# VH-VL binders against Cell division protein ZapC (zapC): the designs that were tried, part 4

Target 1, 184 residues: Cell division protein ZapC (zapC), of Idiomarina loihiensis (q5qx64)
Amino acid sequence: MESESHWLWLFNTESGKLSVKLSDTDVFDTPYKPSQLVNIHFNEQMMDIEDATTFQIVSETLEAYPADKMPCAPQNAALNATAWCRFGRPQMPQSWHFQKSDISEWPLERRLCELNSGFDQGLFLILDTDDEFATCLLLSEGMQLSAIKSLRQYHVIKVTLNRLLPATVDLALSAQSNWGQQLA

## First folded at step 1 (VH-VL)

Design e5 (framework fv_lecanemab)
Fold by ESMFold2-Fast, scan of step 1:
Structure e5 (fold): chain C 184 residues (1-184), chain A 122 residues (1-122), chain B 112 residues (1-112)
Amino acid sequence: as target 1 above (184 residues)
Amino acid sequence: EVQLVESGGGLVQPGGSLRLSCSASGFTFSDYSMHWVRQAPGKGLEWVAYISSSGRTIYYGDTVKGRFTISRDNAKNSLFLQMSSLRAEDTAVYYCARKYTVTTYYYGMDVWGQGTTVTVSS
Amino acid sequence: DVVMTQSPLSLPVTPGAPASISCRSSQSLLHSYGYNYLEWYLQKPGQSPKLLIYLGSNRASGVPDRFSGSGSGTDFTLRISRVEAEDVGIYYCMQSLQYPRTFGPGTKLEIK
């Protein structure tokens, strides 16, 4: 993939579209609506160091998983994660949709989690955590929350830490690669 | 048992080309991103290039961009650095190094090869 | 590009004495994930570099506990609580926040 040092954020005020210009011929459109975003008062803006770092970490991490075990294209997820970290509007918690877990503290090294709505269990990328909450980006192609509500791929939500479940893909990799022995 | 072994170094004329290889053994190569790092005689370490575990994402140092090409063959547990338009300042020991990246946990380069020497001289 | 500097560049130490090496980055290495993307490497004479510290303060596997990393943002320190003969070599910090990756100039630790 081409260097992020040349990448530009684009915002089209008429269409309400936030995009990334990767080259003169390659533009990536984010799925985020203006109502979900802040600080979008520009036509074009260069990606900064924090943006480049977010893209690097997410793309490298997701790309390491087998393609058939990951429900998204790693670079697309990384671009959307970077867009949300830069321009995403702070979310109010929506923990009531999800079953409680036995987890009260989440390891910083674990950036994939699952959430269980009772209707579906989705795979998420954790964008940020504090002592109380996690901001999570949906990697699954969709997730049903209730009989009448569903999340789209790349939708971002905020939940309390006691809703986070270990990602099945991490557990499968640990079993196959003998993770504990390799890192011990 | 975990090893990285570089090869392909040698003496080459300015403007010439050379292909370095790095052979991995004792671990699952496809779980690791790979780096090339070089060290000129009596100088410090200089990062050269990066390739992700799948080979899809690639980055280069400013001094080598446009002249060097990093690639990998996961089926053969091999990493490559194709060097073209070589300059005297490319004279260095070239190391390959692995970086574990299967989860979001960010480890450093924990295993390095012994290096292969490239000398660019007339 | 992120510029890395180290101080001192030459560090003569009496065996058993403590040692500290400073590393500064031209830009903050603290990411919103809460990590400092700073690594420390040791190159012993005639050998390949070895990882000592990753993510600012985490010791790599097999690294003795006399080594510790600290700091945040732009200012980092590697400390050796009691220097041993085997610790002789050149110490490099490296930022892993952005590409291109950049190393500090190195600090040569020698026994007096």
Scores: ipSAE 0.006, ipTM 0.584, lowest interface PAE 9.3, mean pLDDT 86

Design e6 (framework fv_lecanemab)
Fold by ESMFold2-Fast, scan of step 1:
Structure e6 (fold): chain C 184 residues (1-184), chain A 120 residues (1-120), chain B 112 residues (1-112)
Amino acid sequence: as target 1 above (184 residues)
Amino acid sequence: EVQLVESGGGLVQPGGSLRLSCSASGFTFSSYGMHWVRQAPGKGLEWVAYISSGGSYIYYGDTVKGRFTISRDNAKNSLFLQMSSLRAEDTAVYYCARSEWSYYRYFDYWGQGTTVTVSS
Amino acid sequence: DVVMTQSPLSLPVTPGAPASISCRSSQSLVHSSGKTYLEWYLQKPGQSPKLLIYEVSNRFSGVPDRFSGSGSGTDFTLRISRVEAEDVGIYYCMQGIHLPYTFGPGTKLEIK
């Protein structure tokens, strides 16, 4: 993609948020404030090859789903995912909000998951995993965690792998076998 | 189990063309980025090309840019490298390799390789 | 292009002895996120390369714990605590942050 080679990271002086300058007339604001980000010291910084790769992978992954099944525009989610992967502050686990799953191992190629708080079930993009945890970005427009706490769209959280549930959109698109049954 | 099998190598004259294939099995091919990496006889490894999981994003090493074309067919679990204007220095074993989905650019699984010899 | 160098290029080792391989990059491999994209691969005689270690110090699945990676910025080390006959081959470091991706020249580990 020709446009990504010209994209710049910056802070929007009006919003105070991390932004991406896509062109001289087009600036995309992420929801991320400096307090959510690692310490960074720049006025403008070009997207590098890792940024481009994250954007490409996320946009292609989400564009494969029917638009009416996605709660967000693929490119918006991809820009926010790229911003978080590059600058996001490491998260402390918040697994206690979520129902445990019966899944023994998560297939790493499955990039969408759901988390169930008991109050709501949200759709997430998995940004990163290790042998114990997953870092997840909320794609749903919001998610209630408790009577007094909610996540906003594109909020990032960290949970243990045993909280991940198969995304309903993946189950609906299964042609050969139910993916939830494969994990049982 | 993850398997990658390259084919299509052979002897070709300088200036000629050759098409390499890589057949993937044991994983959801359409979910992974793919690479070609080569190794000249008795020499080290050289990264050649990358194609994203959906095929929309492609990068090449400087030595092959403009001469090689990477492509994929996700319905057939196949990766391709179309090589044109071949030179003696393109003589190598060509490996296909899979990149990790977690936004790291390491090659977690490799094929056995296919040999390309460019000679008069 | 980022130049990767390795030392030594040839490493004869007695079975059971420790071994260390150094890798140096011409530019920092630290991403702005704090992650460092440095991998180690092993190519055994007649075989394709296999991933040993990714992101400086993480062992890939199935890799024995006698292998460890360390380092930061531009200087990295692969260590084998006790070399076994099956460890013979050529070890390559690689950087995955700057395009084009580049490998070190390789270190040939041989048993005496």
Scores: ipSAE 0.017, ipTM 0.621, lowest interface PAE 7.0, mean pLDDT 86

Design e7 (framework fv_lecanemab)
Fold by ESMFold2-Fast, scan of step 1:
Structure e7 (fold): chain C 184 residues (1-184), chain A 121 residues (1-121), chain B 112 residues (1-112)
Amino acid sequence: as target 1 above (184 residues)
Amino acid sequence: EVQLVESGGGLVQPGGSLRLSCSASGFTFSNYGMHWVRQAPGKGLEWVAYISSSGSTIYYGDTVKGRFTISRDNAKNSLFLQMSSLRAEDTAVYYCARGRIYDFWSGPDYWGQGTTVTVSS
Amino acid sequence: DVVMTQSPLSLPVTPGAPASISCRSSQSLLHSKGYNYLEWYLQKPGQSPKLLIYLGSYRASGVPDRFSGSGSGTDFTLRISRVEAEDVGIYYCMQALQSPYTFGPGTKLEIK
């Protein structure tokens, strides 16, 4: 499914959370409360071309992975990612929860990564990167960070690039590479 | 049919420079990381360099770092290795090799035929 | 850098006999997720190298099932259940855990 110019951002009157009205009969609730968001002083706001573009890129990226290897539905993750990219409050880095990786530069083509807290290893979608940090959205159903703290699915965090680990699903896809008739 | 064809090899004097090219066909070149691997006459394989599919991530072997530059042109399905300050120890067959999809933790799966570089006075 | 060693360096075998090649790494190649980033390659005379085994034990597409990889951490084995004439060549292990990627010295398999 593509996004349309008539898709609307709104706040659910019962949950208080940011939602997307896809049609007169279809409303998607994000997990994001007003306190996690910025630029939200509207009753309804139409999705623009940038929102539509974000939705398509994320949806197509996740749909390329086998469904049985993904902890979430691609469309749900894409809608939540689009919501965060448009309205998400800038995050303070939380790198101290995660073990360092030996990766000094992250390939742009890799949109999935894992983070290891020592208590759990979660699968994340990379929403944005700069020279120092990555903004990551949790795709796993949850992730324990410490004895007293955990992340919910679709929670967004910011970490230094040296915390990013290659996603296990990307390794699985590499493992399925066909080297063809070389030994024929 | 995956094909990798190396060119640009030849005889060069010590201290000289040489540019190797690799032409790729039979797959979407822009989706794959690429490697250069060399083999000196009668010796084993030595990994030389890697470049990611976008060109943003590059790694070099210790013996060539600072002297060789790997690059790619995705519009032309081409991989390059610019070699400078060449030494007799750089004499080898140079192979162009395709990394695997999401190959961050993987070596090459398809290799070209190789092109011979001889560094001799 | 991770140093790779192989044994034996020369392996004469009778056709139809089994063969085994050992590979050892100076550091563990086992990732925290349980994968060993160790690959095996075969270079037949006059040919380019070809991938046989990746992630320690997974056979590459098109590779005959008589080839198998085993081991974990620092100690790995490539096995050929029944050697055929076409298996002659030099076998290399390689670590892909960290840059620079490093190859073993190679094991030459010959028919006696």
Scores: ipSAE 0.000, ipTM 0.440, lowest interface PAE 18.9, mean pLDDT 83

Design e8 (framework fv_lecanemab)
Fold by ESMFold2-Fast, scan of step 1:
Structure e8 (fold): chain C 184 residues (1-184), chain A 119 residues (1-119), chain B 112 residues (1-112)
Amino acid sequence: as target 1 above (184 residues)
Amino acid sequence: EVQLVESGGGLVQPGGSLRLSCSASGFTFSSYWMHWVRQAPGKGLEWVAYISSSGSTKYYGDTVKGRFTISRDNAKNSLFLQMSSLRAEDTAVYYCARWGDYYSYMDVWGQGTTVTVSS
Amino acid sequence: DVVMTQSPLSLPVTPGAPASISCRSSQSLVYRSGNTYLEWYLQKPGQSPKLLIYKVSNRDSGVPDRFSGSGSGTDFTLRISRVEAEDVGIYYCMQGTHYPFTFGPGTKLEIK
């Protein structure tokens, strides 16, 4: 799926609702509440080149994942990811909910991961990383973190890099690469 | 197929006003951000203004800010540039242009309409 | 504002010969996404400008492959591998990275 060059950010300053105008008749509503977003003062704003680039990167990432195992609508996930990257407030780390991974390094190009809370294991899209943390958007329909906490689909959290687990597609690609190298 | 046609240019006295129009056809006008770009006789191109698809967001070049107003009527597939307090230096061919893919280039241009500001 | 400079301003070329036009910006045109919003437009005599190249090196639909763009940061080049009579006109570089958008002064390409 490609982003359309004419998509617009819409923000209702009274209600705090952030949306994307896709066409004259279609508006996509993001699930993000005003408290999760930076202060927005416009009623409409063009999606800029960074927004379009984010949407395309996310769309390509999701298209590489097996369609029959994808827990979300890819376009919805890509639009929500783009909205968060543009307008989301920085998150405090919640790493203590998650099992440490056996992975010593995380490649920059690996944008899908899983996190294990001990109650559930969810599929996440990595929106951003630095030397210590990853900002992750939940693609699964929901995820239980503890007896009293759960994440809803498209919720964004921040965790230390040592909590990231490989997604199924990355493991399959690693196996294919090793096999191909043996044949070459 | 896809076309932009400017009109409304003419001769006007310094300090006067003039309204330019741009008629769009062959595409969904209401979905595109639009630009005005001008070119003085024998000179280069100068960006003048842009307007969002709904008309609520507008930006202007420093030379025209406070004197020119960009607007649109999506029901009529029309873009406008209202010019006031015109100066000799506003003499130019005025082009309307469509902001294309990822808002990074002007992919469709009109033929231009000439504005001459003199006595 | 970002100042765009072109060299040469006048370019007489023999038909079939190659041509190159340089464009420089007063500040980096690399956007925070890593993309560079540098376009080339051609204005033929008596006509409106037409897009040739966008994002430094991408040819617009219908533009012959004898046109190519290259460069990074603040220094960009438009090349024509074999100039044809239809290529006569004024070539403008333009930056779309920084508001307000600015054009170069133009390079006039003429056949000798």
Scores: ipSAE 0.006, ipTM 0.478, lowest interface PAE 12.6, mean pLDDT 84

Design f1 (framework fv_fasinumab)
Fold by ESMFold2-Fast, scan of step 1:
Structure f1 (fold): chain C 184 residues (1-184), chain A 122 residues (1-122), chain B 107 residues (1-107)
Amino acid sequence: as target 1 above (184 residues)
Amino acid sequence: QVQLVQSGAEVKKPGASVKVSCKVSGGTFSSYAIHWVRQAPGKGLEWMGGIIPIFGTAIYAQKFQGRVTMTEDTSTDTAYMELTSLRSEDTAVYYCARDRYYGSGSYYFDYWGQGTLVTVSS
Amino acid sequence: DIQMTQSPSSLSASAGDRVTITCRASQGIRNDLGWYQQKPGKAPKRLIYAASSLQSGVPSRFSGSGSGTEFTLTISSLQPEDLASYYCLQHNSYPLTFGQGTKVEIK
């Protein structure tokens, strides 16, 4: 599914959470509460070209992976990623939950990573990076951070680049490509 | 070669405590978690918890919270599991097992100790 | 908690037979699954990690497959030394949970 110009941002009247009205009969609810968001002073707001671009990039990125290797529906993840990119409140780093890696640089083309809390290893979509930090959206159905803390699917966190691990699914995809080359 | 060597069999009375040790030789002790798994006679494997060196913290299965303590001594490359208020149903073989964190991803229980039989009877 | 259900609970097969053991997770665990062999009176030994990767030193007749919620361990040509109990383990989230085990007997 491609983003349509008629898609609208709105707030669910029952839950208060940010939603996307896809049609007169179809509304997608994000998990994001107003307290997690900025620039939300509207009743309805059209998705603009930047929103459509974000949705398209994320959808295409996740759809490139085999469905049986992805812990979420690509379109659902893409809608939540687009919502966060548009309205998400800037995050403070939470790097202390995660093991350090030897990685000091992260290729911008690699949009998936894993983070290891010691309790669990979760698959994340990288929404944004700079020289120091990555903003990551949890694709896994959940992730335990400590004895008393867990991330819900689609939760967004910010970590230093030295916490990012190569995604197992990226390694599997690379292995499949290399296998094809070996056969040829 | 990596080896996990556990302390010898123990016989305890109900209400007593037992402390089982697991000494790691070969490999880098501090880079790996040590988990504890028990097996009652004729039964399957049951995860009890593990100590996560990266965080300096231990995680326990709900069933054992309040009765179990997992610690490690990095100077001797030894992990410990202490279980208190022992009951007859705690009679089991207790295993330690290693979890690999760093580099190649998280791969659980690549090496196991030989097991320690704990018998709870008077 | 994630529940792991193994099938069958026990089986008897002849040397040279192909044996398949299945493991089902109550929710998606990706490929965060290992298979373990326990011979009578011995500690368990890992056979497979990441659902399909063979542990070094394990004979190639052992293989694992699956992802998400359905997983299989296959022994392509059963040998007498394969008499053991086999366990799956999910490590996708805490608490870690084992399947109930499958006892493999050789006729």
Scores: ipSAE 0.000, ipTM 0.425, lowest interface PAE 21.0, mean pLDDT 82

Design f2 (framework fv_fasinumab)
Fold by ESMFold2-Fast, scan of step 1:
Formats: structure tokens, C-alpha cells, sequence
Structure f2 (fold): chain C 184 residues (1-184), chain A 119 residues (1-119), chain B 107 residues (1-107)
């Protein structure tokens, strides 16, 4: 993705649907509902350098992992991450859904984590952190939080740092070739 | 046009800490990483580290790990680099520079901040 | 860490001369290489990114080439204002590493 490419944000002002036009025949739909997004006042807008930068960072991060170890295509996750970083509304923490981890600190260079609801354990991309919270995008096909609530793929949640678990894929790669140490 | 404006020169005692600021104007702050590069008198450029905005994390060269902290304040479009336990060999001009992660690094630079470490 | 070695460490040439500076990486870095000019007392300025792409506003006498481990910066017709130190930077992997620099002097 070059800053000179003509990828467009498409926004349907009536339905609130946010999409990316990649070519004349290829439109990528984001899963984000209008209630999750900031107010958008255009029908079409070119992706700018900021959007291209976010897409490139996320794509390169996920492409470091074997394709068969990832529950999603890196480009799809990167497009949704870019959409969220630009248009997502700030999330309220939902830490109560998740079990506390036994980890005393999180390596900030690790961009993948898992969260355990007691019903399911999901793989997430960390979009942002501060000293208290992480904003996490679900990479898994889905994740059950309770008997009546589930997250869909690419949903974004905010949790306290003591909910983060090491990603199993990082552990598998580390055991195989110490690749996990080289990614850091 | 994009400008990176750094705080003024500092004189510090050995063992002290210094915190240099870098204010970004004319561009979208969150779209770019801010990295720090230093240059000792008469020496070459040395990469120290940088902040990766979408992850809210900083990466540091091993030489500086444990002594350096890089932060940002998005409300003021300002990045900071704090270096602790200063020694005379830390005397250098410290630059901030705008970067893309593995893309197009250092298209704009701050003017530099001279930090002198002496008693 | 990837080591960047520049040659020559210094050179002296006349106005109008063709000048070539070489940068070698200790391992493959694809095209993730930039060239930077630093004039005395000033901050560095980017000349080239992605090994061969000329930064907007930089004179066309500057050009970059190479990929993998061997890279060159060429000044096709040296001008007096080109008196400076020139640095290559690899940004393929963290930590980013600079070459040691090449000082260009006018005779």
C-alpha cells in the first residue's frame, strides 16, 4: 500500500456502513456499526498517509506469523485495525468479562495477546496501550464472553493490562525456532 | 509545512536526568512515529529508539534500555525523551525525527537539543 | 544487529565531479535504506528513501541505487553547497542502524 494508491473510504450516510474501495471490483466492508464510530460527514474520502501507515504497520506485524497459524488474513485485520484507529469511538473498559492473568508484567513489544472469559479464549491484536489499559481487536472467528454475550471477529474491546495472556502462536514459534525472541 | 520544534539546550551534572521535548506542527501527530537520534561532538548519528503510535509502545536500542523513556502527549502533539543517570559521554545533540514503521523514516527532523553533562 | 559500513570515510572532489558513496549492510535489507545529508551545524535532511526514491525538493543530481546488501548514493555534478556529511540508514529491522558517515569536501 503506497501513499499514492487510490484506496477510498466509503461511508453510507443513511446506513452508517463503513467500507474500503480497493479497486473498481473490490470493496472491503468493515464490521463496525454506526454506534461504534465517530460522526462521519463524507460519502467518499481517500485514505491518507496516516491510514496507509497504520495499514502497513499492522500488515507487517501479522505477516511475521505463518499464515496457517493466523485465524484471519493479515490484510483484512489491517484494514479493520486502520478503520478502528481512524473512526472508532473510545471504548469503556470491559475487564470484568475476563479472568486475571498470573503475569506480573507484559512485554510491550508483543502485539498479540489472548484473553480468557472462562467460556472461551480468544486471540487479539493490541491496537494501543497505556499504563492501565489495552485496546484489543479480536482476530479469532469469534469469542464467547458469557452465556448470553459473544464478540464477533474484529470487535474491539478495552481491558486492564492484568487480563492479557501470552499468545499461543508466539509460544509455538518460540519453541520451534526461538523466532519469538527475534521478533522482539 | 511540517515542523518539529525541540526544547532548548540543557546543562546537567553527572547522575542527573534530562527530558527533551519535540513539538510537532503542520502534520497529523498520530500518523507518525517520533524517533530519537543523538550525535556526540564530532561523531556520527546514533539511533536511540522511537514510539510506535498505534501500539502506544516505545522501542529502544539496547545500549539505552533501562536509562531512556520515550513518551508522547497527543493533546499537545509533543513527544518526550528522558535519559537518566547521565554521564559525560552522554554529551551530544539530541534530535527527534518523524518516522513511518519500516516505511519512510526521518523525512523531517527537529533542530536538535544540545545536552552537556559536566560539573 | 545489522551493521552498516560506508566507503569512503571521506572524499575531496571538485565542483562538477561525479561523486559516489557506497553503503554495505551485514545482511539483506531489501530496499529499506535511506540517505541523509548533514551540513555543518545543522540537523540531517533526507535525500533518498526506499533505496532509490528522491525526496521532494532535493536536486535531481542526487540519486540512489541498490538492493539487498549493496547501495550507492551518486551526486552527478558536485556543487559547493553539497559540502556535508552523508549517512545511510537501514530501517529493515530494529534497531535502526546508521553507517559511520562520509565527509564530502570541495577542493
Amino acid sequence: as target 1 above (184 residues)
Amino acid sequence: QVQLVQSGAEVKKPGASVKVSCKVSGGTFSSYAIHWVRQAPGKGLEWMGGIIPIFGTAIYAQKFQGRVTMTEDTSTDTAYMELTSLRSEDTAVYYCARDYYSGYPFDYWGQGTLVTVSS
Amino acid sequence: DIQMTQSPSSLSASAGDRVTITCRASQGIRNYLGWYQQKPGKAPKRLIYAASSLQSGVPSRFSGSGSGTEFTLTISSLQPEDLASYYCLQYNSYPYTFGQGTKVEIK
Scores: ipSAE 0.000, ipTM 0.448, lowest interface PAE 15.1, mean pLDDT 83

Design f3 (framework fv_fasinumab)
Fold by ESMFold2-Fast, scan of step 1:
Structure f3 (fold): chain C 184 residues (1-184), chain A 121 residues (1-121), chain B 107 residues (1-107)
Amino acid sequence: as target 1 above (184 residues)
Amino acid sequence: QVQLVQSGAEVKKPGASVKVSCKVSGGTFSRYAIHWVRQAPGKGLEWMGGIIPILGTAIYAQKFQGRVTMTEDTSTDTAYMELTSLRSEDTAVYYCARDYKWGSYRPFDYWGQGTLVTVSS
Amino acid sequence: DIQMTQSPSSLSASAGDRVTITCRASQGIRNDLGWYQQKPGKAPKRLIYAASSLQSGVPSRFSGSGSGTEFTLTISSLQPEDLASYYCLQHNTYPLTFGQGTKVEIK
């Protein structure tokens, strides 16, 4: 498969909207506000091979799951994930919204997780982790964090690793012994 | 465009150490992890370990724990694999190969050309 | 550790033949399996990723199938340039483990 190097980043200074031009007639709008982004001082910028690689990896990861078990279209999530990886502003941790998990270590290869706010439980794509934190993109159509705060689909948050819960879809599709073996 | 170029062949005595380099050109080094795979003469491929950015450290196959160290120099886009206390059975071609930084998603789309390490008295 | 067992260990076939190599995992690995070709004296080259996805630039006569514990690499019409050793790799869990390899020779 060739990279999608012909795709184009668009920043509309009038609307403040970051978009991806996929073709002459097809433009994908990201939900990200200028205040959430960095390095957006352009009108048009070509997607490079690293952007195409990120898109490919994320779309294939999500396409491995049955469509009826996913709350979003894989390609839409992949475009938003690629946009965040390129232009997303580093996030401060918001771990206090979420209940601690019983998992002592997170398997390196698991890219889906859930977070439980006590009000709602959302499905997230892990964009990046280090030894302390995970950066997570909401795949669910929304997630209530408190009586007065909710996340919209594709919102990115940062949490400590001890907030990550196994994705229900992974448990349904995989033998529990596989997960237990990795975590033990 | 993406190439992994390894250092040249080495001949070592038993008990010595060897340090093999893998220079990455093209693409963004920081988005990928470098793993090491070896192959003894006439034998199959054996995974040794890799530097996993998400862990902040390397992870090694149990067989090599205590003898292998894998490092990266991001300023020169070069990965290193050092193997100590060499034995004759460490004679092999050592390969570097690329994996994604999140861990083992779709490993080894690009490989180095290999470095022959011969351990003999 | 997950053990990967390939069969056969070696085969000899004629140009134009359909060749099938199988790989069995000792436990479920989903579709976290790749196939690699190694020609004599050369570094390995990835043919298949995610059990069934063909690597860009690889001839369409190569295909992969399977999920869970049973996987197959098929060469639909063997060519002389396909003389090589073929390896499967599971990357579902660390440590990563290769099959022992299958040597393909042309009669």
Scores: ipSAE 0.006, ipTM 0.521, lowest interface PAE 10.3, mean pLDDT 84

Design f4 (framework fv_fasinumab)
Fold by ESMFold2-Fast, scan of step 1:
Structure f4 (fold): chain C 184 residues (1-184), chain A 122 residues (1-122), chain B 107 residues (1-107)
Amino acid sequence: as target 1 above (184 residues)
Amino acid sequence: QVQLVQSGAEVKKPGASVKVSCKVSGYTLTELSIHWVRQAPGKGLEWMGGFDPEDGETIYAQKFQGRVTMTEDTSTDTAYMELTSLRSEDTAVYYCATSRGYSYGLYYFDYWGQGTLVTVSS
Amino acid sequence: DIQMTQSPSSLSASAGDRVTITCRASQGIRNDLGWYQQKPGKAPKRLIYAASSLQSGVPSRFSGSGSGTEFTLTISSLQPEDLASYYCLQHNSYPRTFGQGTKVEIK
């Protein structure tokens, strides 16, 4: 995964599949349906420098965490995050599924959060924020929202900032760092 | 101010297909969920299907499954509803209507197109 | 599917009369219910959302009440321009379902 500038976006109009061609023998399929995507009127399109930058940032962010604490493969999450940032349909807010947090401000550098539906608490990657909302990609293998509704891994939702909870994995890393220094 | 402008009346023969358009202005199509509702002459309103933004899926009513396709062209802010294998009982006015989500779906069907009369005859 | 039973099917009343239309869901839908007015030859217009909230620009003579399975639309003082069909819609689950409609005529 050395040459992001040579990667191609592929869209097959018959199968409805958005993919990334990484090499002549390596094609990554995204889970996103045509109904979740915009600007997909092509057969192939080069990945640009903004796409490559998104991939790199997400990969590095997730790879910084211990593998046993991450519910996803970092490279898969990074490819799906890049696909959503490029082609994802803007989301309507879905805050009503999630419990409010006591957090009044969210640090811009904090890219991971959790959301609590009352049925599950899932780990998300924050793709974008503005003054009111965060766009979040599910990293967990699934998340139950109600007795009938569930989010699939890599599903993207938009919520108000007061729904964001600190990621447990960030707390675990902070505790580990303190213990490592104290135990010498 | 959201406006939905639909294509004009159509007259079709049994077995033909019809494709009705719904042009969005005042909002970006991608920020709205478009649904389709029909009304046969002298009858009530019947939901045909629409985009569910929570699941990212277009959901069709069972009665129309296999005959209806709902698509969008975001480059022109236009939604489409295509109904195939037309029968005389498909004669109806077809409406597009918006759904958008915040605070528990408060904005369900708050804007409607003017309607498109589809007549299936002979 | 959630069935929406609307009553009456039609009514005829005089200007100034109080009119009530009821809508019953076959299962609980919380407050995920809207009321719509359709005048002859026109597209429907939303009057009430979230079972009891009045749509901006709609006259205050219209009101909605109810939750769960039993809902009512009330017109406190019927006006000639209220000649229309009225529909309830549940948006609690898919498929979305309308009531059969109530035709309101002015004597």
Scores: ipSAE 0.000, ipTM 0.525, lowest interface PAE 10.7, mean pLDDT 85

